# Designs tried in a protein design chat: miniprotein binders against q9bqp7. Part 16

Target 1, 240 residues: q9bqp7
Amino acid sequence: VPQNWFPIFNPERSDKPNASDPSVPLKIPLQRNVIPSVTRVLQQTMTKQQVFLLERWKQRMILELGEDGFKEYTSNVFLQGKRFHEALESILSPQETLKERDENLLKSGYIESVQHILKDVSGVRALESAVQHETLNYIGLLDCVAEYQGKLCVIDWKTSEKPKPFIQSTFDNPLQVVAYMGAMNHDTNYSFQVQCGLIVVAYKDGSPAHPHFMDAELCSQYWTKWLLRLEEYTEKKKNQ
Short names: E, the ipSAE of ESMFold2; O, the ipSAE of OpenDDE; V2, 0.75 times the mean of E and O plus 0.25 times the DockQ between their complexes.

## First folded at step 9 (miniprotein)

Design b3 (at its last look DockQ between E and O 0.13; V2 from the best seeds 0.00; counts 0 for: pae E 10.5 > 1.5, pTM E .473 < .8, placed apart)
Fold by ESMFold2, look of step 9:
Structure b3 (fold): chain B 240 residues (1-240), chain A 81 residues (1-81)
Amino acid sequence: as target 1 above (240 residues)
Amino acid sequence: SKMEVYIWFEGDSPEELLEAILELVKKAEELGAEVWILVEGDEVFIFIEGVPEEVRKRLAEKAKKLAKELGLKVEIEIEKS
């Protein structure tokens, strides 16, 4: 267990947005800080086994595609992911219509893939919004906060060209979600808190996306694992 | 020196994967190795640390036998720690 345990939920904060909440989703700007981001903490605390799995995947891809082919592949995946997130932010924004959006962003298999999930998403409260945990000293940029089937969630959107995500990305993604959740719940820029998480894996061919719902108990379990990763990160930096 | 063994399974059924995992884990632990198991979707990765070369060969043979009996895809990688 972590030596400096801290709760993921804030007892002084409501889990229901007020009726007077603004109709526009929050988008808190990310600021340059000396404190680490969630993604940096996770990257710097990968186990030897996680690094081995990532390197094996990389070597398999290079064997199949060649080094130049691999670089092209990874660049294209980056671009597709960026455009997917841009499209989702546009779709979920209450100020825009589909005709006012980039039609090329909306004509992708990934967007088709998530349509059935979007039918269950409502009450968007935040999009592409910065979070900071002032006590634990980390920052992040979450994708979306909205209701999924009536439960307010931190929602993380993922793209995958495989029908199922790679093991490394699936392994750390629940930690990423709970880290954002804990930060938001203790960030003075937010007047409400979130107790559930959702990971949505979208597919390039338009196949139905896979939702992975995380209730409050599951989030608490992953929160403990996140705290261990953050503690490991902090200790490594003290010894450098 | 001790060796690290990485065993990867891909299969159709969690029950068959569980049986393969349990047999390998039991053998590795009887020989004093540390075992870590990562399960993601239909893939199982088994990381075994502190494995002597003799144990590595036995685990590799056992894993190949189990994979053949269960119709599972298996890969085995070995590196010095």
Scores: ipSAE 0.005, ipTM 0.186, lowest interface PAE 10.5, mean pLDDT 75
Fold by OpenDDE base, look of step 9:
Structure b3 (fold): chain B 240 residues (1-240), chain A 81 residues (1-81)
Amino acid sequence: as target 1 above (240 residues)
Amino acid sequence: SKMEVYIWFEGDSPEELLEAILELVKKAEELGAEVWILVEGDEVFIFIEGVPEEVRKRLAEKAKKLAKELGLKVEIEIEKS
């Protein structure tokens, strides 16, 4: 049980956003602060075994590709992810705010992969927007807040070369999503609350993406795990 | 006592591996364990947390059997939590 329990949901906020259809998605800039990001907390609180296994994987990849080849591989993976997020932001942004759509960004297997998910996405409220949890003292940049199949969700888009058909196969992504939810629900820059999460795993080959929907109950379960990770991070930083 | 079980599969991860992993996951969950899966390249890492000591050997044996059936390498680490 977390020592510093804090609710994921804000009882002072209405589940119904006051503003029905925001004409423009929120895009709050991330402020460079000494405050840890969600990603940093998750990375720094991996188990020794997880770190060791990832390092072993890395060493094998270096043996196979060479050091330069592995750097190139890593750079390409990062670039593909970045381009995918940029393309999604462009797709989900209102037409009036569309910067010149680089049509080349839309021509990817990842974009093809998510087409069936995008059909069920509506009511976009935020895109690439910063969230801050003032009490728990963490920040993040969320990908999207929108309705998925009529339910308001924090949506996190992921790229993968390997199938991830189960929520368990998304590793710490559920923790990331609920961390963003909890922060947004208590961030004064947002007037609404989210109760659901959605992880979408897009595939490079254009095969249908896997949606991992997280209802309020599942979000609450992962929120407890997130709080434990945050406490562990905080303790590690006090001892440094 | 609860234990953590780390299972690493090395090799091509065909769709059949994912189905087989699901059986392992389901069994672990039925035992009240939490399961995390990390897929990196052709390697699959399964972290099973909260496993009763009495069933750890059965999980390890299942993983070994699965690896053998699929022609994969497997490494298994078991830690006391």
Scores: ipSAE 0.238, ipTM 0.670, lowest interface PAE 1.9, mean pLDDT 85
ESMFold2 (binder alone), look of step 9: mean pLDDT 82; pTM 0.789

Design b4 (at its last look DockQ between E and O 0.05; V2 from the best seeds 0.00; counts 0 for: pae E 6.9 > 1.5, pTM E .499 < .8, placed apart)
Fold by ESMFold2, look of step 9:
Structure b4 (fold): chain B 240 residues (1-240), chain A 81 residues (1-81)
Amino acid sequence: as target 1 above (240 residues)
Amino acid sequence: SKMEVYIWFEGDSPEELREAIEELVKKAEELGAEVYILVEGDEVFIFIEGVPEEVRKRLAEKAKKLAKELGLKVEIYIEKS
């Protein structure tokens, strides 16, 4: 139970966009702040289990690839993820869908992997857009806000070389989604709010991506866990 | 002081571990421990937190016995609070 509870939803805000708003997706720039990001909070508050699993994985990879091979591998994984997000932003943006210059960006197993998900995505409201929770003092950069099967969601796109068929196998992803949701719902740059989340895990070999839908009740449960992580971060920095 | 027990199994299939894992989890929960289970492929990680040292030692020894009976690889890590 967090010491300072704060609601994830804003009762004075609708989940329906204003009819006078333009149809172009929002892309709020990320500002240089001393306020911690969602990813920094999660990185600095990893559980002992997460640290153990990460260190075991690193040691195994270094044993097989060598230190230089491991650095190359992790660099390539990061680049693949970056290119995947760039491709999705291009596909989901009406103005950028007409670009013809970087056709190699759109050719990947990850893009093939998400095709069945994309057919259920519509009404894109935000892409690669900054969110800030001024009261709780954190910021983030969300991937996408759009309707998935008729439900307006904060959507987070992930790449993986291993199958993740259950939401429990997506470590901190649910916390990341609800943190973005809470920030967006209380950010004056946005005129609407979102009550649902979606985590989409795409695979390098093109296998069908796994969607993990989060309804409002599940989001509320993870929101409590996010608040605890944020409290832990704040206390750690207070003593540092 | 409270102790933490981290158990790793590696084998052909987590389904063959099902009854054994259920028994271990039930035992740990009866002792007031928090149990977290992560399954990745043919690897199972069990994290048992919040129990006294002697209880954690008993759980660790039960996990070793189970791994030997099933022919599985096991690693067990014990940390102070």
Scores: ipSAE 0.013, ipTM 0.421, lowest interface PAE 6.9, mean pLDDT 77
Fold by OpenDDE base, look of step 9:
Structure b4 (fold): chain B 240 residues (1-240), chain A 81 residues (1-81)
Amino acid sequence: as target 1 above (240 residues)
Amino acid sequence: SKMEVYIWFEGDSPEELREAIEELVKKAEELGAEVYILVEGDEVFIFIEGVPEEVRKRLAEKAKKLAKELGLKVEIYIEKS
């Protein structure tokens, strides 16, 4: 049990339905400061097992590709992810805010992969927007807040070269989503709250993306785990 | 990461999980596979690599059998060739 329990949901906020709000999606800039990001917290609190798995993967990839080949591969993966997020932001942005769409960004297997998910996405409230939890003292940049199948969600887009339908549980993605939810729900820059999460795994080959919907109950379960990770991070920093 | 066989166990007893892990690890090693194990509470994730397609199916069958015998929930993913 977390020592410093804090609720994921804010009882003082209402779920404002998006159906009538033609408002432009929020895009709050991330202010880089001494406050740890969600990503940093998760990275610094990985289990020994997770670290081992990643290190073994890295060693294998270096053996296969060479050191330079692995660096190139890593750079390409990062670039592909970035381009995918940029493309999604462009797609989900209102036409009035559409920067010159680089049509080349839309021509990817990842974009093809998520098409069936995008059909169920509506009422976009935030895109690439910073969240800060003032009390718990962490920040993050969330990908999207929108309705998925009529449920307001924090949506996190992930890229994968291979189908991994069950591996999300090992990669802290659910923790990231609930961390963003909890921060947003208590960030004064937002007037609404979210109760659901959605992880979408997009595939490079254009095969149908895998949606992982997180209801309020599941989000609450992962929130407890997130709080424990945050406490662990905080304790580690005090001891440095 | 390339994971040829992914097995996810969920059980109410740590002992049941341990028994399932030991049996699968033994079987995988006998087949020359590389095994990675992640334990998260009552969940166990087993990643198996370096096995032929036919062996992947046998490992999956073994996992299903163990899950049934021990009353565990199991999810299995086999990488498509």
Scores: ipSAE 0.020, ipTM 0.323, lowest interface PAE 4.6, mean pLDDT 83
ESMFold2 (binder alone), look of step 9: mean pLDDT 72; pTM 0.642

## First folded at step 11 (miniprotein)

Design b10 (at its last look DockQ between E and O 0.13; V2 from the best seeds 0.00; counts 0 for: pae E 10.6 > 1.5, pTM E .735 < .8, placed apart)
Fold by ESMFold2, look of step 11:
Structure b10 (fold): chain B 240 residues (1-240), chain A 81 residues (1-81)
Amino acid sequence: as target 1 above (240 residues)
Amino acid sequence: DKMEVYIWFEGDDPEALLEAILELVRKAEELGAEVYILVEGDEVFIFIYGVPEEVRKRLAKLAKKLAKELGLKVEILIEKK
């Protein structure tokens, strides 16, 4: 139980965007400073068991691929994720046209993988947009806020070469989603709030992506876990 | 008396890995355990938290059975909390 519990939802905010809101999705610039990011908090609070298992995986990959091969593999995975996020921002932005898009960016297995999900996405409100929780003092950069099957969600896009059919297999991603949600719901740059989350895991070979919908109750459960991670991070910084 | 159980499956067959994950997770949730899964490459890591020793024994037996039946390697790490 976190020592300083704080609600994920803001009772002062509408959970429905105004029909007169601008049609262009929000893109609040991220300002880096001493306030920790969601990803920094999560990286600094991984359990020793999680670190151990990841190090075993790393050493096995180095054995299989060689040190140079492992470096190339990890760099390529990072670049594929980056290109995927760029492609999705381009596809979902009303400012983009086909002529302004990189045709090679749009022709990837990951993009094919999410096509059935994108058909259910509408009402895009934010893309690659910064959030800040001023009370809890953390920042983040969310991927997308849009309706999924009629429910307004913070949507997080992930790439994977292995299937992740259960939300538990997305590890810290649910914590990222709820951290962004809580920050957005208490950020003065936003006039509305979001009560649901969605994690979409896309596959390189174009296989249908796995969506992991998070209703308000599930978000609240993960929010408690996020608050514990943030509390742990804060305690570590006091002891440095 | 509360146990944390870390189960690692390894193999080249993604269908076998998926079946092992599904069966183990189903049983763990039936027994009231919190489960987290990490899948990277051809490895699956399953983290099961806050379980009694009896639940740990049942899950370990199932993990070993699944590995044998599906042709997977399995490792089990147990930490008493």
Scores: ipSAE 0.000, ipTM 0.229, lowest interface PAE 10.6, mean pLDDT 78
Fold by OpenDDE base, look of step 11:
Formats: structure tokens, C-alpha cells, sequence
Structure b10 (fold): chain B 240 residues (1-240), chain A 81 residues (1-81)
């Protein structure tokens, strides 16, 4: 049990969507400060197992591609991910006129992969928006808040070259999602609450993306794990 | 002092990989250690927790022997808790 328990859900916020659906998704800029990001917390609290796996993967890739080749590969993966998120933001934003540059972004296999998921996405409340948990002292940049199949979710878009049919295959992504949920639910910049999460794994070859839906119960379970990771991070920083 | 032993096998023969897993799992169980296994294609990661320090070298030796006999690549990391 976490020593510093904090609820993922805010009892002061109504679950009822306020009738004033903002016509425009929120996009709160991320403020660069000394507050750790969700990603930083997760990276700094990886298990020895996770570190070992990643290091072995890295070594293998370097042996195969060389050091320069591996750097290039990593850069390309990052760039592809960035472009995918930009394309999704453009698609999900009601005001963005698809510029010519946007057409090339839309022709990606990843975009094709998520088409069937996008059909079930509506009521976009936020895109690429910063969240801050003031009490627990962490920040994050969430990809999307929208309704998926009628349920308001924090949606996290991921790219993969390999199938990830199970949520367990997404490693710390569920923790990231619930961290964003908890922050948003207690961030004064937001007037609504989310109770569900969604991880969407998009594939480069255009094969149907895998949606990993997280109901309120599952979110609560991962929230406990997140709190433990956050405590571990905090303890490590105090000892440095 | 209990040790953590991480073993990585690589090979193109799934039967060989399986045999290596089974033997290491058996040995770990005999030691009362916890075992976690991750299979990623031709790669197998075995994480063994709670290994007595006195037998850590024996476990590593077993892993190397299995790899040699089964034609697998092997890497081993031993860490203190």
C-alpha cells in the first residue's frame, strides 16, 4: 500500500459531462519546471528486469546496425512517432484545415491502422494538453481526452512494429495513462473528470490497431502501482 | 544474502529454448527461487530471484552448459538484491 495515498478520482467533480462541450479541444502548454514528468518518473523507477531487457535489446541493435545505425534507427522511430501524433492531432482537431503537408502525414500506415478506432472516437475534450498534479507533484503531456464508444477516456497513442494484443505487453503505458488521469482529475485547468483509459497500439504496416480499454476498476489498480513508482522516485531523489 | 540471476538465451530452435527454460526453472524451483520468463521471438529472458549466494555460480554454470549443449547464445548477469 502506498504511504501517500491519493485518490485517482476527484469526488468534487461531477461525472456528468457539462452540457457545454467546448467546441474546441483544450491544449494547455507544458510548463518546463523542476516538477518531474510522468515519463521521467517511470524511466527512473524501472525495475532491474526492465533495465536488463532494454540494455540487451540496445546491445543487440548496436551489434546489428552499428552505433551510428542505431542512432539513426532511434531517430527515425522517434520521428515516425512524432509525425503520427501530429497527424492524429490534425484529424481530431475540428479547426485544423488539412494543409498540403498534412496529406502526406495522413498516408502513413499508422494512420490507416487506427481508422477503425477513430470511428469510435468522439467528443474530443483535449489534445496534446499538459496536466499537473499539484499535491503529488508531477506533470505530464497527454495525447487525447475523448469519448471512446461513449465513455470519456484518456487516450494514449502508441506506435509499434510488433503486435501487442495484450495490455500487459504495453509495459508501463497503463501507468502513464492513469498518471495522466489522476493529474487531470485534480488539475484546476480542467472542469471534468475521466474514469477510463485507452491505449491504442498502431502498426506501421496498416494492420488494425489494438485498443486496450481500461475501465475504472482497472485504472484504480494501476493507480496504486503508479503511486508506488512515484514514491520510489521521490525516495531516490531525496537520497541523491 | 540473496542474489538475482538474469539469463538471456538466443537461438533459432524453439525446442532448444524450451529445454533450456525447463531445466533452469526446475533448478530454480529446487532452490526455492522465484522465476519470471519473457519470450521474445528467438530470445528468452529468465529472471531468477532469491538465489542463495553460494549457488549463484552453479546456476550460471548450468546456464552456460545448457547453452553449449543446445547451441544457444547465452548472457548472464548476477546482481545483489
Amino acid sequence: as target 1 above (240 residues)
Amino acid sequence: DKMEVYIWFEGDDPEALLEAILELVRKAEELGAEVYILVEGDEVFIFIYGVPEEVRKRLAKLAKKLAKELGLKVEILIEKK
Scores: ipSAE 0.020, ipTM 0.384, lowest interface PAE 5.6, mean pLDDT 86
ESMFold2 (binder alone), look of step 11: mean pLDDT 77; pTM 0.722

Design b5 (at its last look DockQ between E and O 0.29; V2 from the best seeds 0.00; counts 0 for: pae O 5.8 > 1.5, pTM O .703 < .8)
Fold by ESMFold2, look of step 11:
Structure b5 (fold): chain B 240 residues (1-240), chain A 81 residues (1-81)
Amino acid sequence: as target 1 above (240 residues)
Amino acid sequence: DKMEVYIWFEGDDPEELLEAILELVKKAEELGAEVYILVEGDEVFIFIEGVPEEVRKRLAKLAKKLAKELGLKVEIEIEKK
C-alpha cells in the first residue's frame, strides 16, 4: 500500500484523441533531466530475490561462454533490440524517408514475428515519445501509442529469443507500461489519455509474437505496484 | 530449520519450460511457499524461500518428475537458511 497514492487516469482529459490532433504521430523529445527515468527506478528497486536469480544466470552464462563471450552475447542482444525498435518506428511512421528505410533493418525474424500484430494496430498517435509525470517526478520514453483491436494503448515492444506466453515471465514490463501511461495521462504535451496497455514479445526466429493485453483494471493493479517501486526508489535515495 | 531451494530447468522447448514453471508454482503456492522465477534463454531458475524440509522434499520430487515428463534437464541446490 503506497503512502502517497495518485490516480493513473486523469478525469479532466478525454479518452478519445481530439480530431484537431496532428495527422502525424507525436514524438516528444526526451530531455535528459536529473529526475529518474522509469527504467532507472525499476532497476534500482529490484528485489533481493530477483538480483540473486540474475546473478545465478550470469554465472552459468559465464561458465558456458567465458567472460568475453558473455559480454559479446549481451552486446548482441542489446543491438538486436535497438534495431528492432528502429525498424518498428520506421514501419509505423507515415513520414518515413527512403534514407531511413534500410532494407536490412526490415529483414529480421523479429519483424516477421510481429506482422500479425501490426495488422491489428491502427491510429498511431505517438512513436518513441517522451512522457513526464510532473507531480510524481519521473520521466520515460514510450515506444508507441496506437489502437490495438480498437482500444487505444501504450504499446511496448520487446525482443526475446524464446517464447514468453505468460505475462509473469516478462519481469517488470507491465510496470514500465503503466508508468508510461500514468505519465502520459498527466503530461501537458498530450491532449488525450489511454486506459489500456499492450506488451508485444517478438521472437528471433519469426514465430508469431505474443501480445499481452492490459485492460484498465489490470493496469490499475500494476499501477499500485509501480507506485510502491517509485516510493521505494525515493526513500533509498534519501538514505544515500 | 527453513530451507532455501534453487531449482534450475534447461531445455530447448519454451512451452515445456513454461509448463514446468506453471505446475511447480501452483504446487508451491498450495504448500504456502513463496516462489521467485527468472527465465533467460533456454533456462528457468526458480528460488523458493524458506520452506520446511518436508515441503522441500515434495517440491524437489515434483521438479524431478516434471523434468522427466517434459524432457528437461534439472538441477536442484539447497541452502539451509
Scores: ipSAE 0.021, ipTM 0.561, lowest interface PAE 5.6, mean pLDDT 80
Fold by OpenDDE base, look of step 11:
Structure b5 (fold): chain B 240 residues (1-240), chain A 81 residues (1-81)
Amino acid sequence: as target 1 above (240 residues)
Amino acid sequence: DKMEVYIWFEGDDPEELLEAILELVKKAEELGAEVYILVEGDEVFIFIEGVPEEVRKRLAKLAKKLAKELGLKVEIEIEKK
């Protein structure tokens, strides 16, 4: 059990969508501060074995591609991910749908992959928006808050070259999603609450994306794990 | 005493790798273990957290069986928390 328990859900916020659905999704800028990001917390709290295995993989890739080749590979993966998120933001933004969509951004296999998921996405509340948990002292940038199949979710979009048919195949992504949920539910910049998460794994070849839906119960389970990771991070930083 | 179990599968056939993952994940979940999966190329890393010794032994035995049946390489590391 976490020593510093904090609820993922805010009892002071009503689950009722306020009738004033903002016609425009929220986009709160990320403030550069000393507060750790969700990603930083997760990266710094990996087990020694996980780090070792990832480093071994990296070394193997460097042996195969060379140092410059591996840098290029990493840069390309990052660029593809960035372009995919930019394309999704454009698709999901009501205002940008009217602008000349860069047709080149929309012609990706990843965009094709998520088409069947996008059909079930509506009521976009936030896109590429910063969240801050003031009490637990962490920040993050969430991809999307929208209704998926009629349920309000924090949606996290991921790119993969390989199938990830199970939520367990997404590694720490469930922790990331619930961290964003918990932060948003207690961030004063947001007037609504989320109870569900969704991880969408998009594929480069355009094959149907895998949606990993997280109900309130599953989110609560991962929230406990997130709190433990956050405590571990905090302890490590006090000892540095 | 909860242990972490790390299972590494290696194989050239992605279908065989997937089959091994599915069976092992299913069994781990049935036993109440937390499972994380990392797929990198032809290698699959399975991290199983918070398992008692009995569960560890069962999962390790299953992993070895699956690897043998599917022609995969398997490495198993066990750490006490």
Scores: ipSAE 0.019, ipTM 0.384, lowest interface PAE 5.8, mean pLDDT 82
ESMFold2 (binder alone), look of step 11: mean pLDDT 78; pTM 0.726

Design b6 (at its last look DockQ between E and O 0.57; V2 from the best seeds 0.00; counts 0 for: pae O 8.0 > 1.5, pTM O .717 < .8)
Fold by OpenDDE base, look of step 11:
Structure b6 (fold): chain B 240 residues (1-240), chain A 81 residues (1-81)
Amino acid sequence: as target 1 above (240 residues)
Amino acid sequence: DKMEVYIWFEGDDPEELFEAILELVKKAEELGAEVYILIEGDEVFIFIEGVPEEVRKRLAKLAKKLAKELGLKVEIEIEKK
């Protein structure tokens, strides 16, 4: 049990979406400060064995590609992910921003992959928006808040070259999603709360993306795990 | 006494890797284990948390069986929590 328990859901916020769907999605800028990001917390709280395995993989890749080749590979993976998110932001933004759509960004296997998911996405409330949990002292940048099949979700878009058919295949992504949910639900910049999460794994070859839906119960379970990771991070930083 | 079990498969055939993952995940979940999967290149890392010794033995045996049947390499590391 976490020592510093905090609820993922805010009882002071209505579960009912206020009828005023904002015509424009929120985009709160991320402020660079001393507050750790969700990603940093998760990375810094990996087990020694997990770190070892990743390092072994890295060394193998360097042996195969060379140091420069591995840097290029990593850069390309990052760039592909960035372009995919930019394309999605453009697609999910109101039509007035559509005139600036780089057609080249839309011509990707990843975009093709998520088309069937996008059909079920509506009521976009936030895109590439910063969240801050003031009490638990962490920040993050969430990809999207929208309705998926009629349920308001924090949506996290991921790119993969390999199939990830199970939520477990997404590793710490469920923790990331609930961290964003918990922060958003207690961030004063937002007037609403979310009770569901969605991880979408898009594929480079255009094969249908895998949606991993997280209901309120599953989110609560992962929230407990997130709190434990956050405590571990906090303790680690006090000892440094 | 709960243990963490780290199982990684290596193979050139993604279908074989996928089959091994499916079977092992299914069994781990049936046994009440928490499972995380990391796919890096041609290697699949399966992190199984919160498993008692009996569960560990069953999962390790299954992993070895799957690896043999599918022609995969398998390594298993066990850490006590």
Scores: ipSAE 0.014, ipTM 0.306, lowest interface PAE 8.0, mean pLDDT 82
Fold by ESMFold2, look of step 11:
Structure b6 (fold): chain B 240 residues (1-240), chain A 81 residues (1-81)
Amino acid sequence: as target 1 above (240 residues)
Amino acid sequence: DKMEVYIWFEGDDPEELFEAILELVKKAEELGAEVYILIEGDEVFIFIEGVPEEVRKRLAKLAKKLAKELGLKVEIEIEKK
């Protein structure tokens, strides 16, 4: 149990967005500051087991590809993820105000992979938008806030070359989602809140993406785990 | 007292890999173990935390059985906690 518990939901804030949907999703700029990001907190609090698994994976990839081949592989994976997020922001934005809505981004296997998910997504309220939890002192950049099958969710998009059918197989992604949710629910830039999460894993070959839905109860369970990771991070920084 | 178990599967058929994951996770949860899974490419890494010796033996046997039946490579590493 965290030493200082804080609620994920804000009882002073309505689940109902304003009476009219804004025609343009929110895109709050991320500002560099001294408080940590969600991803930094998670990276700096990885368990020894997570570190061991990642190092073993890296060593086996280097054995197969060579060190230069591994560097090229990881660079390509990063680029594919970046282009996927750019394409999704373009598809979900009604304005075409983005410079880079081009047809090549729309022709990827990853985009084909998520098509069945996108038909269930509506009411986009935020895209690539910064969140800050002023009380707990952390920031993040969430991918999307929209309705999925009628439920307003923080949606996180991930790419994978292989299927990931279990929520447990998404490493720290559930913690990332709830951290963004908690920050958004207590960020004055947002007038509404979100109680559900969705992790969507898209595949390079275009096979159907796997959605991992998180209802409010599951989000609350992961929120407790996030608070422990944040507390661990804070204690580590006191000793530096 | 308690042990950590690391299980690695590798195979070129994702359906066989997922079948191994499903059965191992189901058994581990029935035995009260905490399970973490990482899927990367054609490899699956499974970490099982804080299990008694008897649970470790059952899970290790199941992992080896699944690998043999499904044509997967398997490695198992055990560390006392």
Scores: ipSAE 0.013, ipTM 0.366, lowest interface PAE 7.9, mean pLDDT 79
ESMFold2 (binder alone), look of step 11: mean pLDDT 77; pTM 0.720

